# Miniprotein binders against D-amino-acid oxidase (daao-1): the designs that were tried, part 18

Target 1, 310 residues: D-amino-acid oxidase (daao-1), of Caenorhabditis briggsae (a8xj44)
Amino acid sequence: IQERIPDSVVTIIAEKFSPNTTSDVAAGLIEPYLCDDDVDRVISWTKSTIQRIQEYMNEGNPGAESQEQSGYWLQSVKSVPKWLEVMKNVKILTGNELKMVAKRPEHKFGIFYTTWYLEPTPYIKWESDKFLKNGGKIKNSKIQKIEDVEKEFGLFDVILNCTGIGARHLIGDNEVFPTRGQILKVKCPSVKHFFIDDQFYALLNDTTITLGGTADRHQWDRTINPKISEKIFQENCKNIPSLRSAQVISSHVDLRPSRVTVRLEAEPDSKVIHNNGHGGSGITLHWGCALECVELVKKVLAGKPGISKI
Below, E stands for the ipSAE of ESMFold2; O stands for the ipSAE of OpenDDE; V2 stands for 0.75 times the mean of E and O plus 0.25 times the DockQ between their complexes.

## First folded at step 7 (miniprotein)

Design M8 (from M7 with L36Y W39L L65W W72L)
Fold by ESMFold2-Fast, scan of step 7:
Structure M8 (fold): chain B 310 residues (1-310), chain A 81 residues (1-81)
Amino acid sequence: as target 1 above (310 residues)
Amino acid sequence: DTEQMRRLMEEIHKLMNEVTELIKQGNTEEALRILYKVLRILFQAEDIAREGDKETVREMIETIWKLLFEVLRIVKEHMSK
């Protein structure tokens, strides 16, 4: 918004900020996961994010780390989803190739491909610093309902609801629900490929590997379960034996803001625009959704009484 | 417990047929009441799947959740028209 709409004054209001958000825990691998059944929407948004990441890479990743990464997806039941069209070097594994990487009886089908990743915390910091430098404002506050925003902070021309799981209570959006995820972060520099199967995953970051995981729908418990951490570690070690020598760094639980369909729309007869329900694909969809948000803001502004339409 | 899961799935199917008929009759308020009952049954099915460690059953439950919320979205949209 700030970058694409000249003379805009933007204020971000939130109860929590990076490094204490759900986004900070995300591995940042670009891949649709727990987000939306509208495949064409997801593909379009993902392509936009990939294009942005390529631009960042071409600039030498100015403050936001990103890179290409290859790996394996092993399945018990064959699935070749349409979104693989946006990935590079997609290859269905031959029987002999599958035998070389398979570690479980249920690893019956395999796909190798190249995607991108983004480091969430440094990326969010870079964006926030840029936002503040260009005159943006950040306010720490807990809002009980969206109507209270203007009562506390004054009038706005447009209000963007990016509250994630909070949209359930702040807006009354009953379709929003948590998907509880527990992950483990480890260091194992010799592992150079991501590995994903039906239940577990090892996703590579700059200095750590994110091991997962769980995806417990409608579960609100934020406490770490040590037994789950141990299971995540042991199960990933079966898939990648080299992980047995890994240094365990930390364990995390986060509630992913899920919804059957991503809500990206302007409310009728209102100044409110919704951008929530990205589930496990917040990073994967972020740039595409942000670009579409800019267009919705422009339309809302053009439709306001007293705003010139030319 | 696949037998318990089968019974819950049968109940969901029956209730969804009732919802479809109510929507055709323009009785959206009653349709929403039945949809929320389906939601409650899905919570029970999810609890059973968590304990049972059966991946197929868990995938079926996730598919039904997606379908349920899509139907709920359509009903709400129709009510707003």
Scores: ipSAE 0.000, ipTM 0.109, lowest interface PAE 23.9, mean pLDDT 70

## First folded at step 8 (miniprotein)

Design C19 (from C05 with E14W E25Y; at its last look DockQ between E and O 0.79; V2 from the best seeds 0.00; counts 0 for: pae E 11.7 > 1.5, pTM E .609 < .8)
Fold by OpenDDE base, look of step 8:
Structure C19 (fold): chain B 310 residues (1-310), chain A 80 residues (1-80)
Amino acid sequence: as target 1 above (310 residues)
Amino acid sequence: GEYTLRFEIPDNPWVMWELFERMFYVADKLGAILEIEYRNGVMTVRVRFDSEEAAREFLKRMEEIAKELGLKVEVEIKEK
């Protein structure tokens, strides 16, 4: 918003900030995941996000924890996803190549490709720094209802709802539901490629590997299930045998704010804009969605002169 | 009461964020509401407390953090 609407004063209101947000535990692999929205729209958002990541990478931020990552995507059914068009070094595995990588009977089709990863914590730091330097404000507060925003903080020209799972309570959006994901963070330096199949994934970060995972719709339990952790570990070890020597660092549970479709819309005759329900694709889609959100903001602000408070 | 803290911060996003994270942590523990802005090398933090004791503790902790990070901090107290 600040970059595209220079005369805006933006305030972020949140109860929790990085590193204690849902996004902070994400592996950050750039790939649409658990998103049932329009494929073309998702791809468009992904492309925009990749551009922003490239900008982030080009600034040469030490410890940025963002780079290209390559690996194997194996499936039980032969299907070439459309989002591969935004990926690099795409190769459909031959039968012989598949045999070398496949570890399960279900691995009947495979693709090798290169994508990006964006670890959210350092990225959020970078974005927040820019935000603050551009005159943005951050306010820590717990808002119970969206109507309380203006009561507590004064009048805004536009209100953006990016509350994730909290939207159920904040605005009564019952279409938002959690998709519970449990993951492991492990250290295994010998692993150099990601490995994703129908049920499990090993995604690389700078110092750790994220092993996953579950995707339990409508599950609100945030408690780590040790049995699930064990299953995640063992099954990923089947895919990548070298993981047997991995050091388990931590376990995490994330409730992904899910909708059938991403809710990116302005309420009619309202100053409220929603940007929510990204599922497991929050990192992948965030910048594309933000850009589209800017256009919605502009529409809402049309005809309003002066400094806009958002 | 409301406290305003002004930190002179070097143009380093990591230092800024380190201060932010630590400050947020303390504020969360003490039940403080923070408003943060940054302008011209100065981070301004407005803090509201329900308890004077909490406010004093917060201030103390911020001064310690500032010292640890090598930052200059100015404090302004507005009494309600």
Scores: ipSAE 0.171, ipTM 0.663, lowest interface PAE 1.1, mean pLDDT 85
Fold by ESMFold2, look of step 8:
Formats: sequence, C-alpha cells, structure tokens
Structure C19 (fold): chain B 310 residues (1-310), chain A 80 residues (1-80)
Amino acid sequence: as target 1 above (310 residues)
Amino acid sequence: GEYTLRFEIPDNPWVMWELFERMFYVADKLGAILEIEYRNGVMTVRVRFDSEEAAREFLKRMEEIAKELGLKVEVEIKEK
C-alpha cells in the first residue's frame, strides 16, 4: 500500500512475525495449490506475483534465493489446467519421455514445466525492510475481535484483514477452514528437478528439499506425526530414488486457511477489507492480491464512511 | 508505565533484522505490545507494562541484546 498510496501511514498488527510464521517454512514454489476456483483471478494474481519476484531478483538482494526451477508433474488422470499458461517451457511428455521418468503404474500422464521459487525468510526480510524504511509501524499484539483494533490503537481510515484461519474467530468467517499439511525438510543436493504426483511432492529450495505431503480438510491438530513423516519420506524415495541418502532436517505442520473462494473484498458500509483464504497458495498469490487490495483501499477512502441513522 | 527505547542502527541491514527478531522473541515471552518505527537510522520502540517486574525484565533483555549487537540504546520513561 505504501508504494501505491504514497501519503498513507500503514500499521501492521500481528501476534507472531518472521521467522516464526508458517510462511517462513514454506517451499516457496510459484504454483497455484489448494486455492480459489476462479481460474482467471488466479492467473492474474500469479502473473503479478511473478513480476514482484523479478523486482526482488533484479535488486540483487543478499541471499537472493528466488530463481527459476523446472520439474515434472505426473498424473493418473490427464489435466492441463489453464494456469500453466503463466509457466515457462511447458511440455506435455510423449509416451517415451513419460516412460523415462514414471516410477509408478498410476503415472499415466506427465507435464514438464519451469516456474519460480522464492526463499521465504530473505524475501520477508526484504519486504519488511522496505515497509519500515517507508514509515511503516508494527504492533505485536493478539487481537480477539476486529472491533478491538480501534479501542487499543486508535482510529484507522481502513482496516485490512489478512488473518488466515483466525478469521473464523476474529470476524466470524465460517467459510474458512483448516487444511492440515505435514511436510519434511531434507538435504539432497543430487536432486535437480521438482517432482509432483497425485499424492506426493518434492519441491526444491536453494539448500533444502521440501517433501510432502498431506492435505487433511477440517483438521486442527498441529502435532507432528512421525509415522506420516516416515511415509512422506519413503514414498518420495520411490519417486526419486536418490533421496534414500538424504539428510533429514525437520518436520512441520501447518493449518492452511482454506476457503472455496479467496475472500478479497471490502465489507459493505465499512472500512474493513478482507484478503484471506489463500489455502496453500499464499506465496503464489500474495502480490496480485495485494495490488487488488490497493484498488479496494482507494474505493473505501473515496467513500468516507458515514454513521448510520440508527 | 510507557517506555520508549531508541536504537541507533548502523548501515547494516543484518543488524536491524537481528534486533527486530530478538526483540520480537522477548516481547512474545512477556506478552508485551510493541510499537516500532524506523526513521533516519533510528529505531524507536514504544511499549507499555502493567507490571514493574515485566518492565524490568524487558529492559534488561533489551540492554543485553543491544550489548550483544554493539548498539547504544536510550530509554525514556513517560507516564501519559
């Protein structure tokens, strides 16, 4: 908002901040996953996010771990979703090409493509530095209700709700539900391509590989299950045999803020704008959604909220 | 009461990040509410405590962090 509304004063209110967020442990692959069904919105948001990543890369930031990454998506039922149009080097595998990479009977179709990845911690550091240097304010607080924001921190012209799963309690958005995902982080430098099938995935970062995963709808348990970690590892080893020698680093669970449709809207007759429900695609969609929020902020500011008569 | 801390941040983004990360960790442990601003090389932190014990622990931790990072910190106590 600061970049596109230059006279604004922006305050971030959050209970937790980097590196202690779920975003900090994400793989950072740019790919729509467990997200909004409106394909045209997803494509637009993804394109805008890629542009932001290119800006980040062009500034030559320390630890610039945002790079192009290529790999395979193997499927039991052919699917060529429209969002592949934002990717590079998209190739539908021929029968002979598929045979060279398939590891399971259910690997019946394959797509090779190039996308981007983003290391979360250096990127968040870059964005936070810009935010603070532009006069941004940070408040470390746990807010129980959206109404309490102005009681504790004073009046704001606009309030942006980006609270994820917390929106169920904060604003009463019962359409948001958790999708539990468990992942495993390993080191295995010999693996050069990402690999995704119907059940499992291996996504590359600069020094680690994120192995997944699970997607358990309406599950609130944050406890790491060691048997699930073992299954994730062993099944990914079947897809990528060189993983058998990998160094296991850590396991993680997150509760993805799932919603049938991403909520990106201004609340009627209110200063509250919602940007929530991105599921597992928060990184992929973040900048595109932020740009759309700027336009909503402009509309809210132009229409000053009036008091109701009653 | 209300406490204001000011840190002179050198031209080193790593120092700002280390201070922010360590300060947020301490604030979370103490349940403190922080307001953070950065202007012209100075990071200003405002915090309120209801407990003198929590305030002393927070200030102690902030001074330790400043010493570890080679920073000078100014503390201002305002009753508003």
Scores: ipSAE 0.000, ipTM 0.421, lowest interface PAE 11.7, mean pLDDT 71
ESMFold2 (binder alone), look of step 8: mean pLDDT 77; pTM 0.706

Design M9 (from M3 with E36Y; at its last look DockQ between E and O 0.17; V2 from the best seeds 0.00; counts 0 for: pae O 17.7 > 1.5, pTM O .755 < .8, placed apart)
Fold by ESMFold2, look of step 10:
Structure M9 (fold): chain B 310 residues (1-310), chain A 103 residues (1-103)
Amino acid sequence: as target 1 above (310 residues)
Amino acid sequence: STEQARDMIKRAHELMQEAKDLINKGDPLRAYRILYEAERLMQDAKEIATRGSPDIVERLIDTAERILSEALRLIEWGNPELAREMLKRAQELVDEARKILES
């Protein structure tokens, strides 16, 4: 909002901030999973996010030169989804190429491609520093009801709801549901390519690899299950044998805010705008959705009762 | 209540068939929307079956619901063709459960 509405004063209110958020431990790979029923909208959001990553890279931030990675997607039943058009170097593996990479009988088809990733913590810091430098404000608070925002912090012209799973309680959005994901973080510098099959994935960051995963729809349990962590590790070792020597760093569980469609809309007759329900694609979609929010903010501000035009 | 569970799993089976047809026609997004409704029906049917159905019926519904949930995940991950294969098994389990409830 600050960049596209220059005279605005923006305040972020959250209970937790980086480096203590679940986004700080995410893999950060740009990959548009199906999270909405309009593929072209998802592709457009993803392209906008890639452009923002390129801005981050062009400012010479530490580690930015290595923000691309390539790897393999192996499948038991062939699938070539439309969103691959956003990726670079897409190659359907030939039978010979597949034999060199396949590690399981069910690895019957393969796709090689290149995508982008973000190191989450330094990227979030970059965005946060820019926000604060431009006059943005942050407030550390837990809000139980959205109407309490003005009681505690004063009047705002527009309120943006980006609360994820919290939207169920905060505004009663029962279309948002959790998708429980458990992952491992490991160190194994010898692994140079991501590897994804029907059930498991290994995604690269600069110093760690994210091994996954689970995607348990409608599950609320945030407790790390050690048996699931062991399964994730062992199954990824089958796909990438060099992982057997990896140093296991940590396990994490996240409840991803899933919806059949992303909620990106203004509340009727209200100053509240919703931007929520991105599931496991929050990093991939964040900037594109933010740009649409700017247009909704402009619409709400133009429609305020105290504003007269002619 | 078990009459309700039977009707719910019958409807879920119909929705799964429609979703398979949509996947075959290259429309996985519409299949996803339809399967979301089937998932809700199976979850409701499972809760009802726990209270008043034979244990084998509850197990069949539970297993079918878990397979349906995995099919939805596969569509999300870009593999609707594998999801279609899994839906066949879920439909078989639902049909077995419905047959038992009718006897």
Scores: ipSAE 0.352, ipTM 0.718, lowest interface PAE 3.9, mean pLDDT 78
Fold by OpenDDE base, look of step 8:
Structure M9 (fold): chain B 310 residues (1-310), chain A 103 residues (1-103)
Amino acid sequence: as target 1 above (310 residues)
Amino acid sequence: STEQARDMIKRAHELMQEAKDLINKGDPLRAYRILYEAERLMQDAKEIATRGSPDIVERLIDTAERILSEALRLIEWGNPELAREMLKRAQELVDEARKILES
């Protein structure tokens, strides 16, 4: 918003901030889920996000923790997803190539491709620093209802709802539900490629590998299940045998704010704009969605700069 | 009521079948939306079953719901064909639950 609407005053209100958010523990692999919204729209958002990641990478800050990452995705059934269109170095594995990487009978089809990873914590810091330098404000508060925003913080010209799972309570959006994901963070420097199959995944970051995982819809339990952790570890070791020597660092549970479709829209005859329901593709889609939000903001403001809340 | 749960399960089963058909026709996106509705119905049915139905019914619905969730995930990742196979299993469990509720 600040970059595209220079005279705007933006305030972020949140209960929790990085590094204490659910986003901070994400692997940050750029790979969208494309069946919960318009495919072309999702691809467009992804492309915009990739561009922003490239800008972030080019600043050359030590510890950016964002690079290209390549690896294998093996499937039990032959299927070529459309999200491959945004990936690099896409190759459908031949029978011989598949034999070299397959570790299970279920691995009957495979692709190799290159994508990006973006570790959320340093990235959020980078964006936040820019935001603050540009005169943005951050307020720490728990808002129960959207109507309480203006009561507590004064009048805004536009209010952006980016509350994730909190949208259920904030605005009564009952279409938002949690998808519970449990993961492991491990250290295993010898692993150089990601490996994803029908059930499990190993995704690389600079110093850790994220092993996963579960995707339990409508599950609110944030408690780590040790049995699930053990299963995640053992099954990923089957896919990547070198992981047997990995050091387990931590376990995490995240509730991904999910909807049947991403809700990116202006509420009719209202100053409220919604940007929510990204599920597991929050990092993948965030910048593209933000750009579209800017356009919605402009429409709501009718060209008049003002105070905006996110 | 058990009747209400039965009706919800029946509707969910119908939606699962429709979703399978849509997948077969190459429209996984529409299938996904329908399955989302089915999942909601299954959750509601589970809540009702917990109050007045045999434990086995709850377990069947719970398992079917989990499989359905997995199917949705598979569609999201671009593997609707495998999702279809999962839906078949879910339908079997749902049918069994319905039979028990009708007895």
Scores: ipSAE 0.018, ipTM 0.304, lowest interface PAE 6.0, mean pLDDT 83
ESMFold2, look of step 8: ipSAE 0.264; ipTM 0.664
ESMFold2 (binder alone), look of step 8: mean pLDDT 86; pTM 0.865
ESMFold2 (binder alone), look of step 10: mean pLDDT 87; pTM 0.870
OpenDDE base, look of step 10: ipSAE 0.000; ipTM 0.162

## First folded at step 10 (miniprotein)

Design K1 (from M9 with E70R E85L; at its last look DockQ between E and O 0.19; V2 from the best seeds 0.00; counts 0 for: pae O 13.0 > 1.5, pTM O .721 < .8, placed apart)
Fold by ESMFold2, look of step 10:
Structure K1 (fold): chain B 310 residues (1-310), chain A 103 residues (1-103)
Amino acid sequence: as target 1 above (310 residues)
Amino acid sequence: STEQARDMIKRAHELMQEAKDLINKGDPLRAYRILYEAERLMQDAKEIATRGSPDIVERLIDTAERILSRALRLIEWGNPELARLMLKRAQELVDEARKILES
């Protein structure tokens, strides 16, 4: 908002901030999952996000190393989704190339491609530092109801709801539901390519690899299940044998804020705007969705009788 | 009741068939929305089956619901063709459960 609406005063209210957020443990690979019924809109959001990441990388920030990452997506049934058009170096593997990479009978088709990755914590710090330098304000508070914002912090012209799974409690959005994902972080510097199949994935960060394979819809349990962590490790070792010598660092559980469609809209007859329900694609979509939020903010402000500052 | 669970799995089967047809027509986004409703029906049917159905029926419903959930994830991942194949298996399990409930 600060960059696109001059003279705005922006306050961020959250219970938790980086480095203690869910986003700080994400793998950071740019890959749009289908999380909205408009594929072209998702592609547009992804392109905007890639451009922002390139701005971040061009400034020489911490975590800029390895800004591009290549790897394999192996499939039991061939699929070449439209979102691959935003990726680089897309190649459908030939039969001989597939044989060199396949590790399981179900690896019947393969796609090699290059995408971008983002180290979340340094990136969030970069955005936060810019926000504060531009006069932005941060408040650490847990808000129980959206109505309480103005009681505790004063009047605002617009209230932007980006609360994820918390929107169920804050505004009663019962269409948001958790998708429980458990991941394992390991160190294995010899692994140079990401590897994804129908069930499991290994995604590279600068110094670690994120191993995954669970997406349990409508599950609220945040407790790490060691049996699941062991299965994630063992199954990824089948795909990438060199992982057998990896140093296991940690396990994490995340409740992704899934919704049947992303909620990016202004509440009718209200100053509340929703930008929520991105599921597992939050990093991939964040900047594109933020740019659309700017347009919604302009509409809400234009509808108020006493406001002419846009 | 057992009759409610039977009706729910019958409806979920119909929704899965419609979703498969939509995937074939190149509309996986609409298929995803329809399967979301089917998932809800299967979850509700599983709750009811736990309270009053034979163990084999509850296990069949549970297995079909897990396969349906995976099909939804595959559509999200951009692989609707694999999801279509998994829906066929989920429908087979639902039909087996329904036939048991009908006898």
Scores: ipSAE 0.035, ipTM 0.565, lowest interface PAE 7.4, mean pLDDT 76
Fold by OpenDDE base, look of step 10:
Order: C-alpha cells, then structure tokens, then sequence
Structure K1 (fold): chain B 310 residues (1-310), chain A 103 residues (1-103)
C-alpha cells in the first residue's frame, strides 16, 4: 500500500506479531497449495510474490535468507500442474529417472523443479522495517469486532481485514475454518533436495528441514500428537533414507486459516476490504494478494482527496 | 467393529464416486462437501480398523484418507480435475481394503 499509494497513512493492528504468528512457523516454500478456485489468479499472485522475493534476495541485507530450492515432486497420478510454469528447471522424470527416485509404489509420476523458499521470520522483519521506515504504524491490540477498530484508534478511510482465523469472530465470517497442520523441524545437513509426494513432504530451510504433515480440516486442537510426529518422521525417512540420521529439533501445530475460496474483496458500499482464507499458501500468495488489495483500496478511495488513513 | 469399518469404507467409496461425478458435471463445490463427509468416514474407519483389522487394511485406509484430504485441497485450489484423478487412486485403495475386509 505505502509503495503504491504514497499519500496514505497505514496502521497495522494485531494481537500477535512475529515471531509468534502462524506465518513464522511456515515452511516457506513457494508452491501454490490449498488456495482459490481460479488457477490463473493463483498463478498471477505467485508470480508477483516471486518477484518480491527476488527483490528481497537482491538487497543483500543481513538476514535476507531466501534461496532457490530444488527437489522432487512425486505423485500417484500423472498430472502436470499449471503452476509449474512459474518454476525453474522443470523436468518431467522419465521412467528410468523415476525408478531411481521412487520410494513407494504410489510414486508413479514425478517432476523435478526449482522453486524458492523464504524464511518467514527474517522476511517479515524486512518488510516490517520498510513499513516503519515509510511512516507506517503498528499497534498491539486485540480487536473483538471490526467496529471496535475505529472506536479505539479513530476513523479510517479503509479497513483491511487480514486476521486469518480471527475473521470468524471479528466479522462473523463462518466460512473460515482451521486446517490443522502438524510438522517437524529436523536437522539433517546431508539432505540437499526437497521431496514431496501425495502425503508427505520434506522442505528445506536455512538450517532445518520441515517435515510434514497433516491437514485436518475443522480441527482446533493445537496439541502436538506424538503419534503423528512419529508417523511424519518415519514416512519421510522412507522417502529420504538419510533422514534417519536427522536430529529432531521441534514439533509444531498450526491452524491454517482456510476457506473454500480466498476472500479477497471489498464489501459493497463499505470501506472494509477482506484478504483472508489463504490456507497453507499464505507465503506463496501474500504479495500478489497485497497488490490486488492495493487496487481495491484505490477503488474505495476514489473521489477522496488528501491523505488517506488505512 | 470390522463390519462397521467396512460399511464406512463402502459409504466413503460411494461418496467419492458421487464427488467425481459432480466434478465431471462442473460442480466442484458440491463435490467438496461430499468429499468432506467421505474424509470423516475414512477417519472413523481408520480408527476402528486399528483396533481389530489387519495392519494392511489400516495402511490402505490411512493412505486413502490422506489422498482424499489432498483431493479436497486441490478442489479448494481450483484444480478439480486433478482432484478427480486423486480420488480415483483413493478409490482403488478403498476397494482393496474392502476386499480384504470381506475375505
């Protein structure tokens, strides 16, 4: 917003901030997963996000920890995802190549490709620093209802709802539901490629590997299930045998704000814009969605001269 | 308990088929709802199977459930065609599990 609407005063209000947010525990892999029914729209968002990540990488600031990551995507059915068009070094595995990589009977089709990963915490810091430098404000507050925003912080020209799972309470959006994901963070320096199949994934981070995972819809339980952790570990070891020597660092449960469709829209005759329901693709889609939000903001602000409070 | 699991698996299979048909008809939203029910049944069946069924049945149900879950995600992502393909695989596993339970 600040970059595209220079005459805006933007305030972020949140109960929790990095490193204590859902985004902070994300694997950070750029892959459109669990998002909107409009494939072309998702791809567009992904492309925009990749561009932003490239900018982040190019600044060369300490903590700019984003890199390319390559690996194998194996499936039980032959399908070439459209989103591969935004990836690098895409190779559909031949039968012989697949035989060398396949670890399960279900691995019947495979693709090797290069994508990007983003460490969420340092990235969020980078974006936050830019935001603050540009005159943005951050307020720590728990808002119960969207109507309380203006009561507590004054009048705004536009209100952006990016509250994730909180939207159920904030605006009564009952279409938002949690998708519970449990993951492991492990250290295994010998692993150099990601491995994703129908059920499990090993995704590389800077110093750890994220092993996953589950996607239990409408599950609110944040408690780590040790049996699930063991299964995640063992099954990923089948895919990547070298993981047997991995050191388990931590387990995490995240409730991904899920919706049948991403809600990126302005309410009719309202100053409220929603950007919610990204599921597990929050990082992959975030910048593209943000850009679209800017366009919605511009529409809402059309005809309103002067400095806009957002 | 084994009988219950069998019945649940059967019902889940039927729902998966119905969902595939709906996807083919261009109604992925209805398919999604049906698949959600199927997923729940598979979860329940898995729990029952772990108590009295052969280990292979548990594994088959577990795998099918996970594939079904992914199919749901694919529908959410606007790729119902791929979801349909995933459902086909899940059905194969369910059929295998059912055959074992019937033997």
Amino acid sequence: as target 1 above (310 residues)
Amino acid sequence: STEQARDMIKRAHELMQEAKDLINKGDPLRAYRILYEAERLMQDAKEIATRGSPDIVERLIDTAERILSRALRLIEWGNPELARLMLKRAQELVDEARKILES
Scores: ipSAE 0.000, ipTM 0.193, lowest interface PAE 13.0, mean pLDDT 80
ESMFold2 (binder alone), look of step 10: mean pLDDT 87; pTM 0.878

Design K2 (from M9 with L29F E37K; at its last look DockQ between E and O 0.85; V2 from the best seeds 0.00; counts 0 for: pae O 5.4 > 1.5, pTM O .733 < .8)
Fold by ESMFold2, look of step 10:
Structure K2 (fold): chain B 310 residues (1-310), chain A 103 residues (1-103)
Amino acid sequence: as target 1 above (310 residues)
Amino acid sequence: STEQARDMIKRAHELMQEAKDLINKGDPFRAYRILYKAERLMQDAKEIATRGSPDIVERLIDTAERILSEALRLIEWGNPELAREMLKRAQELVDEARKILES
């Protein structure tokens, strides 16, 4: 908002901030999952996010840990989705190339590609630092009802709702539901490529590898299940034998804010704009969705009798 | 009632078939939306089956629902073709459960 509406005053209100958010434990790989009925819209959001990440990388930030990474997607049934057009160095593996990387009978087709990844905590700090330097305000509070924002913090011209799973209770969006994902973080510097198959994945971060995963739809339990962690580790070791020597660091469970379609819209006859329901694609889509929110903010402001600032 | 559960799983089977057809036509997002409806029906049918159906029927419905959830994940992750194959198995389990309920 600040960058595209330069006379605006922007306040962020949240109960938790980085490094204590759900986003801080994400793997950060740019991979657009299907989450909207307009595939070209999802691709556009992804391209916008890639551009922002490239800006982050090109500034040479010493604390920034974004990188390109390459790897393999092995499949039991061939699929070449449209979103691969956004990736670099896409190659469908030949029979001989597949034999060199396949570790299971179900690894019958393979795709090699290059994408981007993002360490969320340094990236969020970079964006937050820019926000604060441009006069942005941050307030720490837990809001029980969206209506209470103005009772506690004063009047705003526009309110952006980006509360994820909290939108169920904050505004009654019962189409958002949790998808429980359990992951394992390990250290294994000898692994140089990400590896994804039908059920499991190993995604590279700067100093760790995120092993996954589960996707239990409509499951609210945040308790780490040690049997699931062991399965994630052992099955990824079958795909990447070098992981046998890995140092296991931690396990995590997150509730991804899933929705049939992302909710990116203005509330009718209201100053509230919603941006929720990105599931496992939140990092991949974040900047593109933010840019679309700017256009919605402009429309809401144009409908008001007086000129006001965010 | 067992009639409600039977009708729900019959409808879910029809939705799974429609989703398979949509995947074949290259429209995985519409397939996803249709399967989301099927998932809700299967969850409701499982609740009804727990309260009054034979244990084998409840287990069949539960297994089919879990396969359907995996198919939804596969479509999200960019492999609707594998999801289509998984739906064949889910439909078989639903048909078995329906035959038992109709006997």
Scores: ipSAE 0.391, ipTM 0.740, lowest interface PAE 3.6, mean pLDDT 78
Fold by OpenDDE base, look of step 10:
Structure K2 (fold): chain B 310 residues (1-310), chain A 103 residues (1-103)
Amino acid sequence: as target 1 above (310 residues)
Amino acid sequence: STEQARDMIKRAHELMQEAKDLINKGDPFRAYRILYKAERLMQDAKEIATRGSPDIVERLIDTAERILSEALRLIEWGNPELAREMLKRAQELVDEARKILES
């Protein structure tokens, strides 16, 4: 918003901030999931996000790491996702190449490609620092209802709802539900490629590998299930045998704010704009969605001269 | 009631078939939404079956529901082809459950 609407005063209101948010524990791999009826829209959001990540990488901020990551995507059936068009170094594995990589009978088709990853925490810091430098404000507050925003902080020209799972209570959006994901963080320096198959994934971070995982819809239980952790570990070890020597660092459960479709829209005759329901694709889509939000904001602000409070 | 469970299972099966057709037509997005509804129906049916249906029906529904959940995930991950295969398996289980409930 600040970059596209220069005369705007933007305030972020949140109950929790990094490093204590859902985003902070994400694996950070750029890979789109189905979250909208328009695959081209999802791809467009992804492309925009990749561009922003490249900017982030080019600034070379110490401790703010983002890199390219390459690896294998193996499936039980031949299917070439459309989103591969935004990836680098895409190669459909030949039969011989697949035989060299396959670890299960189910690995019948494979793709090698290069994508990007973010460490969420340092990235969020980078974005936050820019935000603050540009005159943005951050307020720590728990808002119960969207109507309370203006009561507590004054009048706004536009209100953006990005509350994730909180949207159920904030605005009564009952279409938002949790998708419970359990993962492991491990250290295994010898692993240099990601490995994703039909059920499991090993994704590289700066110093750890994220092993996953589950995606249980409508599950609110945040308790770590040790049996699931063991399953995640053992099955990923089958895919990457070197993981057997890995050091398990931590287990995590995250509730991803999910919807059947992403809600990115302005309410009719309202100053409220929604940007929710990204599920596991929050990092992958965040910048693209933000850009579209800007366009919605501009539409809402059409005819309002001067400094806009957002 | 057993009758309610039967009806839910039947409806879920119909939705699964519709979803498969949509996948075949190249519309995995709409298929996803339909399968989401089917999953909910299967969950409801499972609860009913636990109360009044034979144990075997409960197990079949439970397994079918799990497979359906996996199929949803596969669609989300951009693999509707594999999801279709999973749905075939789920349909077989649902059909078996239905036959038992009709007997």
Scores: ipSAE 0.021, ipTM 0.398, lowest interface PAE 5.4, mean pLDDT 82
ESMFold2 (binder alone), look of step 10: mean pLDDT 87; pTM 0.870

